# VH-VL binders against Prefoldin subunit 5 (PFD5): the designs that were tried, part 15

Target 1, 151 residues: Prefoldin subunit 5 (PFD5), of Arabidopsis thaliana (Mouse-ear cress) (p57742)
Amino acid sequence: MASSSSRGEMEKMGIDQLKALKEQADLEVNLLQDSLNNIRTATVRLDAAAAALNDLSLRPQGKKMLVPLTASLYVPGTLDEADKVLVDIGTGYFIEKTMDDGKDYCQRKINLLKSNFDQLFEVAAKKKSVADEAGMVLQAKVKQLTAATTS
Key: E = the ipSAE of ESMFold2; O = the ipSAE of OpenDDE; V2 = 0.75 times the mean of E and O plus 0.25 times the DockQ between their complexes.

## First folded at step 6 (VH-VL; framework fv_clesrovimab)

Design b6 (from a3 with heavy chain K54R E61R; at its last look DockQ between E and O 0.71; V2 from the best seeds 0.00; counts 0 for: pae E 3.0 > 2)
Fold by OpenDDE, look of step 6:
Structure b6 (fold): chain C 151 residues (1-151), chain A 125 residues (1-125), chain B 107 residues (1-107)
Amino acid sequence: as target 1 above (151 residues)
Amino acid sequence: EVQLVESGGGLVRPGRSLRLSCTVSGFTFGDYTMSWVRQAPGKGLEWISFIRSRAYGGTTRYAASVKGRFTISRDDSKNIAYLQMNSLKTEDTAVYYCARDEDYPIYWEDYFDLWGQGTTVTVSS
Amino acid sequence: DIQMTQSPSSLSASVGDRVTITCRTSQGISSALAWYQQKPGKAPKLLIFDASTLESGVPSRFSGSGSGTVFTLTISSLQPEDFAAYYCQQFNSYPYTFGQGTRLEIK
């Protein structure tokens, strides 16, 4: 209901109502912003995974490579069974996929996150507009009240 | 125990209204997208609506068959999802299931891993 | 809307048989497909998601395959408890749609 409030409706609200509306809208904006950030972070991770998968697919079986044990520790290894990969589905649980299926999976997830991001971004923008509008109306009312008190 | 329990079904005449409830337990309700799926007698499954979590804007979607007549909502404080059904038609007669949409909310992949037992809605003159 | 077509609509089989159900979509959905089992008077149960990933707790005799517009559910060795209705569902785009169902009956 807050997101559908027009300026006209806000102008009919009392100062306390406007404060509450703005506060609620601000909270929602922050929540949505956090979600957007999470989607962005996940997208970066999947992009990296897709790139790595593509690189692996170009390597022949038996080729020497550096294997990451941690983000900063690598050991020499040999690529074995290049057509199979383990994919983290999101909870630390891994499922085996072919190289091609793995690529498709990553790409599907990336596209999904992109779509989700765009949709959520629009929602966040609308909420922010409500917050900003409420803030403007609130400021105007406060100024009017102050002026009336000092006169 | 993780479960969904639907209630509110019954017999109504065409044009009347009915509100279904889905009470959730065993998981963090507010983190999940919830859907309603119905099944007419002897027929297949039909997705009719979902509502996203608050973290994702609480956005709603409806199938064309119910759009403008049905409203999905949720009360996270009570762990309940609702389906307000207005202007009911005979073709709305079905078992109505509430379902949890996914394990990974960030992806919005709406396949249903958890279902209620269903509540029956009969619209008849 | 994406139309889902299952085949066959019904089939009879015996315990121990290998059974395959096909789901075709009117447009490409990548791997955004799920399979459900439904027994009479019960809610559907998720079997497979992402076209080929087995849901936790589901017996390994169930498997899913396919991508794009053709998908299959396979039961390698039919058990008595597997006689039920089966539905495919796409979650690629709104509105989400189900196949018309396949009724698996005992021969």
Scores: ipSAE 0.705, ipTM 0.867, lowest interface PAE 0.7, mean pLDDT 92
Fold by ESMFold2, look of step 6:
Structure b6 (fold): chain C 151 residues (1-151), chain A 125 residues (1-125), chain B 107 residues (1-107)
Amino acid sequence: as target 1 above (151 residues)
Amino acid sequence: EVQLVESGGGLVRPGRSLRLSCTVSGFTFGDYTMSWVRQAPGKGLEWISFIRSRAYGGTTRYAASVKGRFTISRDDSKNIAYLQMNSLKTEDTAVYYCARDEDYPIYWEDYFDLWGQGTTVTVSS
Amino acid sequence: DIQMTQSPSSLSASVGDRVTITCRTSQGISSALAWYQQKPGKAPKLLIFDASTLESGVPSRFSGSGSGTVFTLTISSLQPEDFAAYYCQQFNSYPYTFGQGTRLEIK
């Protein structure tokens, strides 16, 4: 069972049906592109969290560090509980993890988001193909209807 | 608050069809993956199908035990998920639960943080 | 398919006891494991996801641990409302699978 017959089905459709099909496909592509952007943003945030956890793992418990109060003012502080952190899961929500569990969590989620991005990109490409084919068929039918108007 | 309500269960003879509905309220249904999970009498839980949100491709998956016979779908305008069950067999007898997959939809992690009360399907000659 | 085996299949315990339930998987699933509680005639309730993260509203006497192929659910001091069935579930790969369940009964 070959997959290429959707062009034949589109050629049977009226202009209004083709416009509706193209509009729906374009909307779905836009939703998918927004979702791809969301995944990329979450991946960047988790990568930053992973980097911060690595940096904290290299600092002994109780060492002094500067804690920002404002963009230009820092105060001395210490790392009070070095083996527990709050992790941004890429959506603005936070969970508590041990340092090692937090690093493993970030890496697992980063790998998951990268895999989800690749899968969703393939889906978006297929939806875009439907939109493009509908557009081509629509354009051809419109030309047939306006063929009596030439320069 | 958030609520999942299954309906459409009942007694049916082998070889027949039945359609289950899961009506959703209290959250943005279109953002979530929805699943069906069943539990045969005196047995454990079996995941049978999910459907992803439209924003994440609307992709469906099925357990081997139901693939080709069951079809999951969703109507985001009505906040309903459906399970069309064709060619029912005695071994399909179970309580069928509708479930929401996680509350962080960008990860596509399929553990179930919200469950309906279930609807009973009995397939008997 | 990833097979999930819980042990024990049942156990009896008293209020105040510490109990541990084990879930073993037929292949590595990293931390993609959830635990559920189910009381008779009720739907399952999520307790733990990502092997060790407690769902909101779940009492701190519940804890989960493990990674890879062996996971545990621990209840540190049983309460009367904890007598139920418990299921593990992997969400690493399709098809998602559950353990066969563990019934926790009153002595």
Scores: ipSAE 0.365, ipTM 0.717, lowest interface PAE 3.0, mean pLDDT 84
ESMFold2 (binder alone), look of step 6: mean pLDDT 90; pTM 0.929

## First folded at step 7 (VH-VL; framework fv_clesrovimab)

Design d1 (from b4 with light chain N92Y; at its last look DockQ between E and O 0.77; V2 from the best seeds 0.00; counts 0 for: pae E 2.5 > 2)
Fold by OpenDDE, look of step 7:
Structure d1 (fold): chain C 151 residues (1-151), chain A 125 residues (1-125), chain B 107 residues (1-107)
Amino acid sequence: as target 1 above (151 residues)
Amino acid sequence: EVQLVESGGGLVRPGRSLRLSCTVSGFTFGDYTMSWVRQAPGKGLEWISFIRSKAYGGTTEYAASVKGRFTISRDDSKNIAYLQMNSLKTEDTAVYYCARDEDYPIYWEDYFDLWGQGTTVTVSS
Amino acid sequence: DIQMTQSPSSLSASVGDRVTITCRTSQGISSALAWYQQKPGKAPKLLIFEASTLESGVPSRFSGSGSGTVFTLTISSLQPEDFAAYYCQQFYSYPYTFGQGTRLEIK
């Protein structure tokens, strides 16, 4: 158990304290889960971008291709020079990079997101353990209370 | 107005403790990673610690030079970041800056777009 | 740790001059570099991030370039208010590190 509160400590808590602990832990888990989902979504986008750059870098000059004007409108084109690319840095601005720099940029961001994901995942797992444990102890205490009341 | 204000600096003897505070205003404090950066007299800048937002687990990191002695924390309800400094050494003498990390929604880019005025810590016998 | 080396450590220039400061890293950091300006008795100010993106409010005479292990900060036409210290910083990996600084003085 990598929880901040051991089971022994939780067993010493009152029902109201356990409810509060579980509620707080659940909230934190949900918040972290949202962040994890966002990271996952961003990772998918960056993977696609990295793949696109890799593919483009392997295409010879003069290669026919479809050029997107919108998400659903394409026109025929021919690849001329692909030594430079424009990269969205996430602020609404685009910066020019060489093909290699673009690849490096994407890879750096992907690695960053992976690291972030792993860190958050670990934290979320710990919080969930706390929530689950608190829930178990809470249920046990409630059962005991009910039994005592009916006796 | 967006602002960071450090406080808590002073003169202390080696081995003593000091707590710095960074009070923020003008932005949603809880959304940002906060860092401490220090600058010894006549020297360059040294990053020493950060604390992530709660959304990102509130995780902390420390430079090797302060790890085990310094503790970074935050109170989002008060818009304050703290740096608890224990077992202070003479080499900890510096101006201490709190800084806001330029975090984007998903990318933890730890460069600093906002700085406080700094608070001076002097460790001397 | 990633070591940052700025050059020169100090330089003298005149108003109107073109000035270039270089930052070298011990390993490749892609474009994960920021530049700061610091005036005496003041906190650092962010100038450039991602090696070449100008921070909002920073004059266009400032520019950054480079990737990998060599980066440059350029002031196209030096103004009186530009005499200060300049620092590069990598945010590629923890621990984050700064260059030793470049002091730009009036000739």
Scores: ipSAE 0.284, ipTM 0.752, lowest interface PAE 1.9, mean pLDDT 90
Fold by ESMFold2, look of step 7:
Structure d1 (fold): chain C 151 residues (1-151), chain A 125 residues (1-125), chain B 107 residues (1-107)
Amino acid sequence: as target 1 above (151 residues)
Amino acid sequence: EVQLVESGGGLVRPGRSLRLSCTVSGFTFGDYTMSWVRQAPGKGLEWISFIRSKAYGGTTEYAASVKGRFTISRDDSKNIAYLQMNSLKTEDTAVYYCARDEDYPIYWEDYFDLWGQGTTVTVSS
Amino acid sequence: DIQMTQSPSSLSASVGDRVTITCRTSQGISSALAWYQQKPGKAPKLLIFEASTLESGVPSRFSGSGSGTVFTLTISSLQPEDFAAYYCQQFYSYPYTFGQGTRLEIK
């Protein structure tokens, strides 16, 4: 929640200053919320990749499998290098890893993303509190001005 | 051209302050984390600070050697990153590089794919 | 903080040689390791990230390997332009740290 010191400074501001503060804070909150959603999406993708790596690591090398040619057509094939995978690192690059190294990579990135999410969530919450408080102070000042014009 | 250009280095006495600038061109500056890395004469590299993009809160971190004395900031409207260096010590003498982190918005990784040419800071009496 | 120790600190070699530089870490860092090349008076240049992935435009004679606490940079056939300083950097956890460097000199 916003501090009483922050509200005291807002109450000294004019309506135009408060409106600008509110609008800027709202824009920043929206940007941060989009970033949090992107982090959540990346975490889901990495969790799915980690699960796929665990599934592949349980299969012996040379085990027959269906190899997709199209979304609806598969052919028989074999897993040629069961110990190696290519991992999308999120910047357009792919890296070659052993199954164990790939699992370690995914877990490292998942842990990083969760920590980054928590840090960013706190920043977004603080900015949201500023935006909400600015809105409340602005609304109160507008009410005071309209009450004065009605004598 | 994609580049980083540092400026603001010079000779200063201990205890004084200096502000470095890193001017960016050729990429969307506001989408990247920016770092400062320094190299003392004849020595290796030392990471000293980063500032994340506004989309990720503009958060900052500092190496223990400079925490409390240095402040990193950015002005996205001018495409400039800054390093305010206060209470300078002789051990702060170094070439200071700004660097772009290979840090796309979702995958914050602090390895550096683009470096400036550096600006020299000398702190001596 | 994660300590990074490179060996050797200095290495003398001839054009065409295969050279290996080692980076050891004070704790496991998975594959969160980058290698940089720095020529005198120039900024560092990224060679390898994620322990073994070559940066775009880096010649294939450079390779990296390792995971955990021991990593190597290998130049399979040394060229005249490869004489430089080399640094490893961990990006596993804050604060991110560099090795002290390896100077590769012509014999």
Scores: ipSAE 0.452, ipTM 0.754, lowest interface PAE 2.5, mean pLDDT 83
ESMFold2 (binder alone), look of step 7: mean pLDDT 91; pTM 0.934

Design d2 (from b4 with light chain T53I; at its last look DockQ between E and O 0.79; V2 from the best seeds 0.68)
Fold by OpenDDE, look of step 7:
Structure d2 (fold): chain C 151 residues (1-151), chain A 125 residues (1-125), chain B 107 residues (1-107)
Amino acid sequence: as target 1 above (151 residues)
Amino acid sequence: EVQLVESGGGLVRPGRSLRLSCTVSGFTFGDYTMSWVRQAPGKGLEWISFIRSKAYGGTTEYAASVKGRFTISRDDSKNIAYLQMNSLKTEDTAVYYCARDEDYPIYWEDYFDLWGQGTTVTVSS
Amino acid sequence: DIQMTQSPSSLSASVGDRVTITCRTSQGISSALAWYQQKPGKAPKLLIFEASILESGVPSRFSGSGSGTVFTLTISSLQPEDFAAYYCQQFNSYPYTFGQGTRLEIK
């Protein structure tokens, strides 16, 4: 029942039908919003990686730096030739790439996520519109019934 | 056991319709993007359509060669993906494969890690 | 659409040989490339994704390399079961496209 019904069509629906429609639409909206959040989180991570690669590529050989062993443990080091980088593809695999290829990889992923986000956002917006409209029509019908019963 | 099984293939005349089914088992069907890929006799592989998971809007895409004639759909409650083929042409003659997209969920990267055995569609007058 | 060109279209080799297949793309696709093996009458099998990552269960004699517009599949020491057709596929953008295939035959 997750169809995009026009307001006119919704006005022809019974209260139970509208409730079902709204409920289904709300569920779908929530599902899509979760996915959007996941994409956003991944995008932030990749942006940081891309920025790190860019920064690294601009640093001269021999520059002092802190090398992470863990998230909280660092050791002093110096930058050697940064011709190759290891890229985590998110599956537990690391692939060796040139600096340029690494940048390209990150950019590809970022662009992909951006596109995915935009597409999914549109879908979510439409579903939300349906949910909201169904809700409005439902409220109107309930008010009418209440008024009729009181009279 | 993880498996895809296509069915519904057969011999049809041009202009007719046919619906293919892909029944899946051994994994959470609803989490994956599903694709159809076909292979004409003695030819290479051609991607023709995909349908995303519900979590990603259930959106669909089609190759230009089938757009407007073919419709991909899915029933997650039955673990089945469908390909409705209308206005069939002789050039649609092929083995049709159902394939699972390696959907590392957020990237929508559509390469195919699991394939069915294929079902043969022959369009001939 | 992104055009995929494999070379050679066919080659003959012997067991134990080192074999290399090349895939060229009309546009840069970074590492968004997969390789498949297909035996006669069978469905394709994924070998490599992201240009160089070996799919689980695939023998280590298979390897992939390349980025941008030139990619290679290498079989370090050909085994009898490796005689088949091989296809590259880009997943950078839809429509997703395959190479025309390379038929690897026994010499």
Scores: ipSAE 0.770, ipTM 0.899, lowest interface PAE 0.6, mean pLDDT 92
Fold by ESMFold2, look of step 8:
Order: structure tokens, then C-alpha cells, then sequence
Structure d2 (fold): chain C 151 residues (1-151), chain A 125 residues (1-125), chain B 107 residues (1-107)
């Protein structure tokens, strides 16, 4: 939970202030959750790219394959530069890398995303604690008002 | 036009304070990490602080040379980043640049693709 | 902190020359390296990021290479407008640090 100092400051607030605080904190938690989902989605994409690069790196340069010309006719063909890939770096830019360099690029970005996810998750957890504490203080003030009304 | 405009520089005695502002236009300010980078007269560049976008936690970091004395903040509704500089020292004399960090903030890689023209801070007794 | 050392600190070259500026780091930074150009009285301008990727609008005579601890900026055919200071910057980890700069004078 939030520190006792934070709880004490919330106890001084009126019901309308606490509602506003909780609403703002909830909004910020949702925003952070969307960002965490963005990081997770990017991690999945990079994991898939790393797996594809691993599969491609097991194929030698010049490996022959059948290229269809018609439904019943095939001719031999080869992969073009089997040891090179284009890597999407975001915003529409691509850069040529060797397969090994592409794997290293993907792993570096995956490591960044995992570290950033962990850090952002902690921020979101702290914000969630503020929202939960505001809700608890609000509930207590409503109970206090109800008790005063019935006496 | 995409641009950053710094303001608030000036001449000040040691121990005093200044607040710098960085006003942005031409891009979605709230999506970006913003940094301050300074350059002492005749010297190289020194990164001093960043503030991440609110969507990515609004977290801040500081160079050791300014930690505890400088505070970075942002107001996304006004498209302004601030640098509050307290307890100024003569070694803080520099041109201060506001800089924009990467436009895809999930990686938290801070290289600076857009710079303001800078504002000069002179700290002299 | 990651220390960044540029060499040379200053050089003079003629229009049309190929010049190379080196940046060495005190520890490995993979490819998390940027290069900046700064003309007198102006703000820095990003030239290269991720060690080798040219920023939009940067002339193709500029190139970057390296990974780990040694990086180079190369200008393949020096032009009069390339007179400037050049800085490398690591973005591997905070505090982000810059090299001390290289002043390129065109004779």
C-alpha cells in the first residue's frame, strides 16, 4: 500500500476531492496498462522474428528449391542472399544485417523490452495502490457520514 | 514546423535559481521523452536530465552533477518541459538545450533527433 | 558511467578527402551509439543512430560502423559544409555520455 504519509493526506480531502483523485489515478493506471500491452505485443513480435531468423540461419547459401511457373511445371531456383535479412526498426525504416547481426539486434531489443516492462509494471503497481487507497478512504468517509446521519 | 524553443536563461549569482522552459510545436509532445543537454563555453556536450512520457511512467533521471539541485517536469496540456535549477554553481554556466528523444518509446533509447537552439545560463559571482 | 573517448580531437583536411573519426567506449554498448554534427553557434544535429543508420536528410557521404567498444564515423568525400564539431553519444544506459568532440577544419 501507499505510505502512511499518503494516507494522512487523503484523510484531509473531502469526498469530491477523493472521487477526483481516484478517477485520475484510475485513468493513469489504464494508460500505463495500455503501454504495458504495447511492450508485450512488441516482445511477441520480436520473439517471432528471432525464431524466424534461427530457422533461416540453418539453410545454406544457394539452397535449391522448386519455383512454380504453372500448376504442373516447376523449375529449380535459389534463395537470394540467404545470409542477409532486412530488419524493420520502426517508422518504416529497414536496415540490412547478417542473420547473426539480426539475431543480436532482436535479442538486444527483447532484453530492453523485458527490462522496461518490469520497470513500468512497478510504476503501474504504485499508481494502482494510490487508486485503491483513495477508494478505501472514500469508503470510510461515506461510512462515517452514514453513521452520523443515523445517530 | 517541428521545433523546440528554450527560454528562461540569464545571468545569476551562485546559490540562486532559474527555471528553463522548452516549448514544443509540430509533434505530439505527450508521446515523447524529453531531455536537457548542456554545453559549457568551449566544451563538449553533457546530458543532464530526462523525463519520460506520462504513458511510460513520467519517470525522471539526472546526471550526478545536477542530482538533488535540478528538477525536470512537464506540462503536457501546454506542451512545455521545464528544468528548475536550484543552488546554481559557476560550473553550471552553459548553453542549455532541450532535446526530443525517440518517437517509439517502448525501448527507452535516448538519442536526440530534435534539438532547440539553446538558452544561455551564466552563473557568476 | 561509460566513458567516451574520441580521436582525433582535431583535424584538418581538404575538400574531397576521406576522413574517419573514432569513438571508443569504456565498456561494451553493442550498437547503442549516435553521432552528431554541431556547426559553430548552432545546436547539434543527429547524423547517425544505432551506430550505422543515417538520419533522414543526412548526405550519403556520411557513414557509421562499429559495435561493442570501437565505432567510426566516416565522411567519404569531404565538402565545405562539413566544417563542424562531431560528437559520439552512447544511449546504452544512463547517465548518457558524449565523447569530448572532434573539431574538423577544412583547409
Amino acid sequence: as target 1 above (151 residues)
Amino acid sequence: EVQLVESGGGLVRPGRSLRLSCTVSGFTFGDYTMSWVRQAPGKGLEWISFIRSKAYGGTTEYAASVKGRFTISRDDSKNIAYLQMNSLKTEDTAVYYCARDEDYPIYWEDYFDLWGQGTTVTVSS
Amino acid sequence: DIQMTQSPSSLSASVGDRVTITCRTSQGISSALAWYQQKPGKAPKLLIFEASILESGVPSRFSGSGSGTVFTLTISSLQPEDFAAYYCQQFNSYPYTFGQGTRLEIK
Scores: ipSAE 0.535, ipTM 0.773, lowest interface PAE 1.6, mean pLDDT 84
ESMFold2, look of step 7: ipSAE 0.491; ipTM 0.765
ESMFold2 (binder alone), look of step 7: mean pLDDT 90; pTM 0.922
ESMFold2 (binder alone), look of step 8: mean pLDDT 90; pTM 0.928
OpenDDE, look of step 8: ipSAE 0.752; ipTM 0.890

Design d3 (from b4 with heavy chain T33I; at its last look DockQ between E and O 0.60; V2 from the best seeds 0.47)
Fold by OpenDDE, look of step 7:
Structure d3 (fold): chain C 151 residues (1-151), chain A 125 residues (1-125), chain B 107 residues (1-107)
Amino acid sequence: as target 1 above (151 residues)
Amino acid sequence: EVQLVESGGGLVRPGRSLRLSCTVSGFTFGDYIMSWVRQAPGKGLEWISFIRSKAYGGTTEYAASVKGRFTISRDDSKNIAYLQMNSLKTEDTAVYYCARDEDYPIYWEDYFDLWGQGTTVTVSS
Amino acid sequence: DIQMTQSPSSLSASVGDRVTITCRTSQGISSALAWYQQKPGKAPKLLIFEASTLESGVPSRFSGSGSGTVFTLTISSLQPEDFAAYYCQQFNSYPYTFGQGTRLEIK
């Protein structure tokens, strides 16, 4: 079903058509919202990585630090040359990059996700508008039918 | 087997329309961005359009050379991507490839890891 | 649009040779570059993505390097099946663009 129907068009629809339209729109909204949440989660991860790279790049050689072995296990260490970093590209592969290239990579991905988020957000908003409008028209029609039956 | 198969190519006159199809198998079609890339005879590759998965809004993009004339679409229930080509020009003569790039889960990799064999479109008077 | 320039446009080499193809971009694209191989009458095949990551199933004699505006594809020891056309592609921004291609021929 077309998700771009105006209110006027919706008012011309039958109850069953409106129900179908609303249901479809709701499904699409939920799908898009899930995608938006996924993008948000990924963005947070990349922001953290970018911040870590930035912090590392500003630290002098020989500075004491804790090196993570796991999420909860750390060992003491010292920062050597931080000219190169390994970047997880999300496919199970790690690629070696210079510090600057690593920063650029993170920033590129962050920008991409931001762009995607904005686009999807707009789409979701439109779909939600359709769903809400369809719902309103549906309720109005149902009330009218009920009133007519009672009379 | 993971595969893309293009069809619908042929000989048409300028100004006419043609619809290409890309039938996919061996993977979850709905999770991927589908693109069309063409190659004129003896020339290089030209990206012309993509369509995202439904999960990501099904949005589309077009190269300037085809914008307003070509329309990309998909039918996830049939595992087919389409390219509707209107107002065809002689310069649209090319082998047309459908290609897959990852859309799921989140990290968009806008390179093409799977290609069809291509279908030939010839626009000539 | 981002312009992609490959060099050389064509080269001749022998089996066993080390071959390097260069791709230059009109602006910085970080590592958003892929390399493809295309044999006559066949569809392109992905070799490398993210400038330096080898696609699964691709022989290790292929490697990619570079970032920003200069990228290279290297074949460490050319094999008979490697004679083909090669294309770089940027996916940093729309529209996606390809290099003009490099034809690798047998000497």
Scores: ipSAE 0.341, ipTM 0.767, lowest interface PAE 1.7, mean pLDDT 90
Fold by ESMFold2, look of step 7:
Structure d3 (fold): chain C 151 residues (1-151), chain A 125 residues (1-125), chain B 107 residues (1-107)
Amino acid sequence: as target 1 above (151 residues)
Amino acid sequence: EVQLVESGGGLVRPGRSLRLSCTVSGFTFGDYIMSWVRQAPGKGLEWISFIRSKAYGGTTEYAASVKGRFTISRDDSKNIAYLQMNSLKTEDTAVYYCARDEDYPIYWEDYFDLWGQGTTVTVSS
Amino acid sequence: DIQMTQSPSSLSASVGDRVTITCRTSQGISSALAWYQQKPGKAPKLLIFEASTLESGVPSRFSGSGSGTVFTLTISSLQPEDFAAYYCQQFNSYPYTFGQGTRLEIK
């Protein structure tokens, strides 16, 4: 019962079963949408960090810098000490990298995030379709009960 | 204390099945990718499967050596990950470890920060 | 699949020695590499991640370096508890793969 999401299987379900299916599917869609937003936010932060690292690599030694550059990137308070950066990897650790290695790290993570976004977007779209179909079948069954009551 | 505990290992004949369990405590199980990694006697480590958190699709992946025979699953309400091992072969003889990785975007594909003690599976004719 | 080859396969050394273990990959993995220590009968323990970052609680005598296809784990002054097996692992792409291991023995 719960393993099948086809419309035919849904039309055999009772109203209480359909309400439960719809509610669970809606909750899962919301969870997946929140996760997609988390991926988008992380991607934006890493794009900003990569851009800051590129700009920092071009700046003259001795120029004072605002720290942290982003939530994902921290540097020392001056360029005299900015040959290495601290990268927030999000596990509660900051890692020390050269500027080039920091850029490579950001790009690797950005590529990973974009690939996973596409995969998760497809999952969310499929779950949304299940939720919408359950809602349509539920409304049809409610309509049938209303018609039967009207006589 | 944060801990992973594997169980369900044993001696079985080829072609039989076993189910391994990984019971977790001390952390929010639903926030993690769970992996199984095995080590044959006198050999190195081999990653064999993972399952993502529900929030990130609950998707699975398998090494070619076990694909089609092993199935990873999770029960977030019980804080247990499972490895169903069907059609066991003698080359599946190993210590099986479960391991975790955080399932949050910036932390993906980092490393296994916590491992269980392992459970031994012996497949012998 | 990315093949990981460790050198040497085994190594004998004395307490106080400096040792280096090399991990080579069949294709570039940037810095997506971890090092693990495994003592007999125990699970692997994470030492190094992102090629060069020490895990919390790991002594500073351990260090990692490299990027791309060649990586090293260095122990600057061996202590008795360091005699173990060591493994590299790549996290660049699935399937994750490990090196075949390096046994570090007392001599």
Scores: ipSAE 0.525, ipTM 0.766, lowest interface PAE 1.6, mean pLDDT 84
ESMFold2 (binder alone), look of step 7: mean pLDDT 91; pTM 0.933

